# Designs tried in a protein design chat: VHH binders against tRNA pseudouridine synthase Pus10 (pus10). Part 44

Target 1, 373 residues: tRNA pseudouridine synthase Pus10 (pus10), of Korarchaeum cryptofilum (b1l7a7)
Amino acid sequence: MGKPVDDLLNSLMNLLDSETPSGGGCHLCDGLLSRELGKMLRKALSELEGVELSSVKSGVSLPAILIEREDRIRANHNPPKMRSLKVTLTRLLDVAISSLTGLKVSQEPDAILIFDFERGDVKLELAPVFIFGRYRKLQRGISQSRRKCPECGGRGCEACGWKGKIPQGSVEGIVGEVMREFFSAEDYVLHGAGREDVDARMLGEGRPFVMELLSPKRRSADLREVESEINRRAAGLIEVKNLEFSRREKIRILKERSPNVKKLYRALVEVEGGVEEGELELLKGLEGAVIRQRTPKRVLWRRADITRLKRVYEVNFRRIDDKKFELFVLCDGGLYVKELISGDDGRTSPSVTEILGKKSFCSELDVLEVMVE
Key: E = the ipSAE of ESMFold2; O = the ipSAE of OpenDDE; V2 = 0.75 times the mean of E and O plus 0.25 times the DockQ between their complexes.

## First folded at step 19 (VHH)

Design i04 (from h02 with R53K K105W H111S; framework vhh_8cml_1; at its last look DockQ between E and O 0.70; V2 from the best seeds 0.00; counts 0 for: pae O 6.5 > 2, grease 29.8 > 24.2, SAP .729 > .668)
Fold by OpenDDE, look of step 19:
Structure i04 (fold): chain B 373 residues (1-373), chain A 122 residues (1-122)
Amino acid sequence: as target 1 above (373 residues)
Amino acid sequence: EVQLVESGGGLVQPGGSLRLSCAASGFTFSEYAMGWFRQAPGQEREFVAWISKSWGYTYYSDSAKGRFTISRDNAKNTVYLQMNSLKPEDTGVYFCAKTWLYGSWPEYFDSWGQGTQVTVSS
């Protein structure tokens, strides 16, 4: 590959000289570009080896002194049609890389090659891959997100493989580890349409999510195989479905719509002093009700202390025994259903506790359906 | 005995419309959510839409959104599925079902009808 690169380099240098006011040599760079460009170009090519890409873009970082010199020239002489050295060089590098690799140059590239002429180095930054799907959490005790590493508290250490997080016991980890392997990614981030508690199951059609795969060396995979492998490894803890390639915009959409998404919950409610069948009819009063809910005490450490208004649309109930009944609630997203039941010491009203006149608490919670518009 | 009887299926051209009906009997209709499913040849039964018992909240599959409308008349014990802009991929047997619980998965539903055939073809 030596001869083609050298020929190209010479061509690039000639072009560069023709576009700079320096005439018979780059007086601006004092030979820096001619000395480093070949080496850097070869480095760039080496960085692309083994990486699956369809498009690329060059970025250029120049020493401050060159920028200052350019500014001085511009200020003192203001030569006609003087182009920015950075812009010119970027364009030339784009052409060179495209010619040598066959990659398309794009403004939304799969990767950026950063040519740092101050350090004489080239870095490759890979754009993430996004995968949309739905997950079901079939067992309790599984967190949505990875937990911080207990050894380093999130800083990254040897114990966590320098990720700062533990994948085990989380939907993100179970799904992300498999995807990471398929795409040869450095890391991953799960973006869910809302959150559920660790002790809650996520059922129904599942919660929509986007997995962001960071710095993937592969950008294509059979998502059916990925899905199958995830479900196999999950061994009944969770399952995913309807995996498809997506975009970053999907994350925004999921997050923005999440508070407005209606959800169906199933709760097992225990009532202090017991509950009679006839008493449950009082809970029909929740249908159509607007719930005033101050931030639950249990989440104050991570949420702002504000009062939210949320609506309950429909309720169903089934008495199980003298002390327990099932409650089904269709409500606005973001309503804390556990506190809807307990009342959270008056922070949530109306509540099941308030309506029954008896202390009630949620012993089991399930998300049955997330109504995505 | 719980009975669900679908009707309104037939042959329609792409871009056409059909309105399916499901007549329910043998239970208190207003106490149950109702749903529609479909099954194409050689495929699994898939969720299309459901409607809540009283509030009238509706939920649709991605394929149905914007084209299909589920509704109900509790006085007539009937649930409907208005299907517009039909596509060949909409071809299949459409089933009506009831549920005490809201949801999209078949296991939440019971008392399935015999189904009505919908064929979308040029």
Scores: ipSAE 0.017, ipTM 0.348, lowest interface PAE 6.5, mean pLDDT 88
Fold by ESMFold2, look of step 19:
Structure i04 (fold): chain B 373 residues (1-373), chain A 122 residues (1-122)
Amino acid sequence: as target 1 above (373 residues)
Amino acid sequence: EVQLVESGGGLVQPGGSLRLSCAASGFTFSEYAMGWFRQAPGQEREFVAWISKSWGYTYYSDSAKGRFTISRDNAKNTVYLQMNSLKPEDTGVYFCAKTWLYGSWPEYFDSWGQGTQVTVSS
């Protein structure tokens, strides 16, 4: 790396001098560029070692004194079409890095090399990798997002690798740790098309998600191998399928559609005082009903206390025993089904409790389908 | 006896179209949701499309979205699958199925047809 950098340095200084009429780098920068450029280029090449990239872009940060010196020259003379030193250096560094590495220069690069001439440092910022897929939750008690580390409460400690979060017990963590390994990423964020309660299963074709892999040193992998390894490590807890490479725009699409999706649910309902087969027929009154649902008490700590109007479209039910039945509901997304059943002390109306005239509650909830286009 | 009879399968070139029909009898058709599944040799049945009993809400697998359309005619006790832009990977036996439980998971479906073969020339 030393000799190719040295060979290039003379050319770079000549180009810089020709584009800065007032004496180039030697006069503007007090020799800074000639002293630091070779070192910075070697640092940049070192940062790229072991990193899979197809494209790059340079960024430049200059000391304030140099910017001020350039501004004084501009103010005291009127040289035609003088380009700023920062812009000129950025262009030259892009050419240099491309020449030394073979990487393409791109406005949407896989990585940005930030040349900080004030601190004498080069930092590599890697663009994230996005992977779309669908997940199922086959067991209850699994959150979508990673849980805060119990040792430090989210502040970061040795037990959690200073991230403040643990991978155990979440879809994000179980899936993300495998993907992190395949892509040599520093971290990950799961973006789901909505979420289900921790105590609910997520079944059907699965909930769409995009995994955002942060600072990935690898950008390619066989996604069939990734899928197989995730499913192997998570056997019995979650399952993923239909993994494909994606982009940030998919996250926006998922979030825009999430509040408007239709949902299919199965709920196991327990009825205080018992339930007869004939009483369940009253529940047909829910078909087509508009549910006035004030924010459930159980989520007031994190949701605004407003009344939402949500529709139940189709309902089926079957009795299990003298106190329990199964309820199947096709409804608007955003309807809280637990409170459709309990009534939430009148905060949700109509409700199963109201229709049966008997206190009822949801003891098990399954999301059978998230109907996202 | 519940009976589901598929028809409309056949051989088609890539990019072509087929319309499958499923005639239903032996149950109150309008009280059930309906679905289509497909199966290639040696593979498990794969969800294709689902339609609700009365409100006409539909759901499609990722492979079917944008190309296939499920519909139903409750007066004729028939469910349809219009398949456009067919690909060789769409080849298989297509099964009609009914459910009162709602959903796309095969275990939720109560009854199945015999199937109709769809072959897209590779």
Scores: ipSAE 0.352, ipTM 0.758, lowest interface PAE 4.1, mean pLDDT 86
ESMFold2 (binder alone), look of step 19: mean pLDDT 86; pTM 0.872

Design i05 (from h02 with W100Y K105W H111S; framework vhh_8cml_1; at its last look DockQ between E and O 0.01; V2 from the best seeds 0.00; counts 0 for: pae E 19.4 > 2, grease 29.7 > 24.2, SAP .728 > .668, off the site)
Fold by ESMFold2, look of step 19:
Structure i05 (fold): chain B 373 residues (1-373), chain A 122 residues (1-122)
Amino acid sequence: as target 1 above (373 residues)
Amino acid sequence: EVQLVESGGGLVQPGGSLRLSCAASGFTFSEYAMGWFRQAPGQEREFVAWISRSWGYTYYSDSAKGRFTISRDNAKNTVYLQMNSLKPEDTGVYFCAKTYLYGSWPEYFDSWGQGTQVTVSS
């Protein structure tokens, strides 16, 4: 119980009774608040141990019987200044927690302490930390999102720490594990402005992303130090830059801007039956074209099967040998360039295969630039 | 299934050399980075060296720098560790491992060999 909590408790109960005019706190609650408040304050202090916070807010959940009693009092009296018990108690708990801990009360807090008076329980919910940045993938074979754990297929098991996902082989995992350590977070989610195929590189200025760090026990870190450590651990594979603290709103902005972001791709194209320099000139027919692209078969497991209209703005090409050429395409974000080349059995039209009259496929794909206006 | 089979370990005097090999099968070797770790009895696995899937980029632990050289032969699906100027503290079981990633942390590697014993007699 501790003496400082007990001293504060007496003051709080007096204030609660004086600010609840329709019957006082204890009268309304059958003594529940006086019996439980000190215990719950001590539980709250225990929940805050080892957690770096600047601010806090209280949340209150009351038993239904207390809400019903309060509603009856309102129906019978209709007083113009009556505050709810929930609001009053929340204010008093905010003051108590701030007094006991030195934390500031905020409407956008680092943490919420939820006082459940029905169960006599207190839960600490930590606001996520959001980190904006840009990533490059310097090698092929790196997915954006974490892969499912192969032992349990994503359900969670001892081998994966019950997360259902492994950090290896993904931008999310490589970057997220470093950030998780710096912020002592339980988990992370990468939100990217679009994505590239696993076997494609992401070059140029990099793809914007926001990392959402879940239940972080630390909220401050030198982001230059975080960036350096990520780049050290990922050397030759992934680079990040421009790390800055951010907010959830940035995720919405990234998703809304993705269709408006043009991308420059380089693709190595292989052509069955070979290709001549003069045949490549036919590909200028793609410039300015609107591509009708049904969701590629290879991504149906994770994307809705819909038809998208995407524009190709510029096309350049360079013949490599009798069977191969490089294709440079400036196009709308979200266009699947592999299928622009293959045609995806007619699910993408027009396509390189269709224009050349020869089966063609993309053997290498690079994102050379993300053109943000 | 993925298999990594180390060989080339043995007993050697201080100052001596050994060349470890790791034969890989069950995956497309040229698409993965490879690493070597070692483990002395009662100790955790210790990072030794890493090599990228292409272009020969390498990274070494402080204890390995200047004495050990990691290399690979994609045509033979084999990664090597040339160990020179061996010391008693290099004694342990040496494991090769595969990953897409750069990393000195064992968590970054997804498959491991059974290991080969290296013993450097005082």
Scores: ipSAE 0.000, ipTM 0.110, lowest interface PAE 19.4, mean pLDDT 83
Fold by OpenDDE, look of step 19:
Structure i05 (fold): chain B 373 residues (1-373), chain A 122 residues (1-122)
Amino acid sequence: as target 1 above (373 residues)
Amino acid sequence: EVQLVESGGGLVQPGGSLRLSCAASGFTFSEYAMGWFRQAPGQEREFVAWISRSWGYTYYSDSAKGRFTISRDNAKNTVYLQMNSLKPEDTGVYFCAKTYLYGSWPEYFDSWGQGTQVTVSS
């Protein structure tokens, strides 16, 4: 690969000289580019080895002194048609890389090659891969997101493989570890359409999510195989379906719509002093009700203390025994259903507790449906 | 006795439309959510859509979203499924279902019709 690169370099240098006011040699860079460009280009090619890409873009970082010199030249001489050294060099590098690799140059590239002429180094930054799907959490006790590493508190350490998080026991981890392998990614981030508690199941059609795969060396995979492998490894804890390649914009859409998404819940409610069948009819009063809900006490450590208005649309119930009944609630996203039941010491009103006149609490909660428009 | 009778199925070309109806009897129709399922040959029965009992809220499978519309007329004890932009993959037997509870899985439904055949073919 030596001769083609050398020829190309010569060509590039000639072009560069022709586009800079320095004539007969780059007086601006004082030979820096000629000395470093070859080495850097070879380094760039080396960085691309083993990485699956369809497109690339060059970025250029120049020493401050060159920029200052350029500015001085502009200020003192203002030569006609003087192009920015950075822009010119970037263009030339794009052409060179494309020619040598066959990669398409794009403004939205799969990767950026950063040519740092101050340090004499080249870095490769890979764009993330996004995968959309739905997950079901079939067992309780599984968090949506990875937990912080208890050893380092999120800083990254040997115990957590320098990730700062523990994948085990989380939807993100269960799904992300498999995807990470398939795409040879450095890390991953799960973006869910809302959140559920650790002790809640996510059932129905599942919760929409986007997995962001960071710095993937592979950009293609059979998502059916990925899905199958995830479900196999999950061993009944969770399951994913309808995996498809996606884009970053999907994350925004999921997050923005989340508060407006209606959700269906199933709750097992225990009532202090018991509950009769006839008493449950009182809960129909929740249908159509606007719930005034101050931030639940249990989440104040991570949420702002504000009062939200959320609507309950429909309720159904089934008495199980003298002390328990199932409550089904169709409501606005973001309504804290546990507190809808307990009343949270008056922070949520109306509540099941308030309506029944008896202390009630949610012993089990399930998300049955997330109604994404 | 709970009875659900589907109608409106038939043969349609890709891109075409059908409107399915389900006539319900034997129970207080307005007290129950209603849903539609379908089953393609050799496949499992899958959820298509359901509608709430009183507020008219609806939920659809991903395959149905944007193309299908579920509605109901409580005065007529009937639930409908308007299907637009039909595709060959929509071919199957469509079933009407009754439920007191909400959900997208067959376990939440307690009564089913006999089904109506929908065939999408050129």
Scores: ipSAE 0.380, ipTM 0.758, lowest interface PAE 2.0, mean pLDDT 89
ESMFold2 (binder alone), look of step 19: mean pLDDT 86; pTM 0.879

Design i06 (framework vhh_8cml_1; at its last look DockQ between E and O 0.01; V2 from the best seeds 0.00; counts 0 for: pae O 14.4 > 2, grease 29.8 > 24.2, SAP .679 > .668, off the site)
Fold by OpenDDE, look of step 19:
Structure i06 (fold): chain B 373 residues (1-373), chain A 123 residues (1-123)
Amino acid sequence: as target 1 above (373 residues)
Amino acid sequence: EVQLVESGGGLVQPGGSLRLSCAASGFTFSEYAMGWFRQAPGQEREFVAWISRSWGYTYYSDSAKGRFTISRDNAKNTVYLQMNSLKPEDTGVYFCAKTYLYGSEWPDYFDSWGQGTQVTVSS
């Protein structure tokens, strides 16, 4: 690509010179741009090799001294047609890159080429790929998100491959590792429509999620194959369904709507002192109730201590034996169901414990459905 | 507009088997969980089984557990109830039901019912 690049460079330099008030070379940069542009352009091209892209955009970082000089010129001479060096250079680079690679220039590009003229280097930043789907957590003891590396506490170390997180034992890890491979991504982030506890199953139609793949070198894949591979590797721990390409906006939608999404829970409840069949009828009082729930003690380390109002819409129950019953609760997203049962020392009211007048606790919890439209 | 039509009921000996079908129309079948209920003479309608819209997650009443299997074919807009090891106490009219809300709901919140199919278990 030597001759085409050289011709293009010459053309670009001529254009650049014509747009700068220097009448014989760029007096602003003292030849810096001329000296470095060729090298940097070649570097940019090399960075694009092996990366799947459809669009690109150039970014330019200039030495502070050039900016100051430009400002001084503008202040002293105020040439009406003086264009910003940065803007001009960016435009020229966009044209050059597009011409050389065939990539489309876009304001929402698959990648940004950052031309740093201070350091004389070019950096390629790849836009993430987003994949929407639903996951089921079929076994207890699986976290939604990756756990922090116990060796480094999240800083990144050799033990965790410098990710700061451990993928094993998490939905994010199980799904993300497969997707990472398919898309040749550097890393990944799972964005779920809400959260479930580690000891809770996620059943029904599954929890909606968006996987964000960071710095992917590939941007396309057969998502049916991806889905199959995830489910195969998961070996019955989790399942994914209905994978589709998505956008960043979907994350916002999932997160914003999550508190307003109704969820159906199944809980196994144990009652201290036992529970009679007739006593369970008292729990019908939860139907339609607004629950005042202060942040549960168990999550205060990671959540703000506030009181939330959440609604219970439906309650069903089935007595199992003298000390146990199943509780089915349809409620607002974000309601802590374990604390709805226990009362969390009065932090949640009304509660099963309060209504029954007996200490009750959730021994098993399942998310049966997340009702997302 | 919503129509649920049950079939497959009949007379069977104790220990026998029946397979009920419910043909659904008038709504997007794959978007709703489905359920089966039954009503014995002089008794209230009771829940039998529930199935989610697409994953096939199921829940059964205590009486049905281990003997009955609910399933669905979304391509045929049909929900099924395979009943094995039938007992005289299983006698009643069996109803197919559609959930009220989009997605899956607990059995108390069904909004549409079929006319039912009679199941009689007798020696």
Scores: ipSAE 0.000, ipTM 0.221, lowest interface PAE 14.4, mean pLDDT 86
Fold by ESMFold2, look of step 19:
Structure i06 (fold): chain B 373 residues (1-373), chain A 123 residues (1-123)
Amino acid sequence: as target 1 above (373 residues)
Amino acid sequence: EVQLVESGGGLVQPGGSLRLSCAASGFTFSEYAMGWFRQAPGQEREFVAWISRSWGYTYYSDSAKGRFTISRDNAKNTVYLQMNSLKPEDTGVYFCAKTYLYGSEWPDYFDSWGQGTQVTVSS
């Protein structure tokens, strides 16, 4: 008792011998495979230590000499339905690992154990964990995605842990670092339902997102505790809510629907030469309008220079003083509100500047609602 | 237009204290985060401390933690660095800087700098 790996090895070797046309004296079973199998199974169990899993799948990589021997046997004996050694080994290793660990075998596993017979090594690859939530961004100056490491310009260096990115100052980094700790993950990627500019706030019920946690050694956590810790560390900067476990498919759904969702914005508008309350009533002309918007100059570095048609549904305003007012606009996703206000030197029409006949610009922008439902 | 003027530097013995001030003008002070950096001769500028525009969020380099305190007074357009338990390694020119960005430990993310004030810690 107490040698389940050795017993399993003997069973696997006997089964391998029965799978060959030559019987018990096959070329593939000359002793090298059995010696390496025992070592590799012990390495596999070692790789699984400290890792939370419900399911597994085996992968096999064979050395060229064994592939050549298999090919020679096929050519010299011409046996129909001779099984691939790779397929046979994979099935046997799945059974072995499941028997030794109690993990179930799955075609969508929590982990893949890759048995590299050429190097005599075993590698563990972990499936990501996905967490859905909503974030609010309460302060300006916080980007959605992590910024490039300034020491290396994104190439990777010791200062950034060779990732090329820094966690400070972004929703992805602030939220992701907490989640990385809870799930013992190597890294993370935030997938948002759209994004807002660094100088904009994201308010209301928050922007939907999915955090993809890479190579996580833990797959379960109390998401209420995760949420509380994020909100504690980021108090005053970022809030998250509605955290729930999710799937990769949610990312595609969020990305597909985001540009087609209506969005509500608040903008603080400054008007050169000032405006009176009666002049602001002209802005009701934007209600129901289709805006012809050529790609704003400020985003040409990342967007194709084309003209898009976007609809404004509702417009409200509130005068602040003789030079400023708040503009509330409900519009199609993808409309650049800063340029709806400025006109972008005629690249956006109609615009607030055009309607008022006075140069106007957006000094503050808030996203009040993202309607992804 | 934008000006940041540091003051309060000087010569101090190890274990002593100094309070640096940075007077800001030419911009809306309350809309920007502020930082302190230092530079020893022959070295690159080193991050010391950062303070948010609002809510009083701060963070510090490992060498500054527990000894230095950054603060700001938006009514006076001034950011401060209280430096306690000074060591010879703290010697250098101290610069204040402004940035719109949160979490900026990197000089590249700051858009305006003061001319600096010399801090010298000697036995």
Scores: ipSAE 0.012, ipTM 0.525, lowest interface PAE 9.0, mean pLDDT 84
ESMFold2 (binder alone), look of step 19: mean pLDDT 86; pTM 0.873

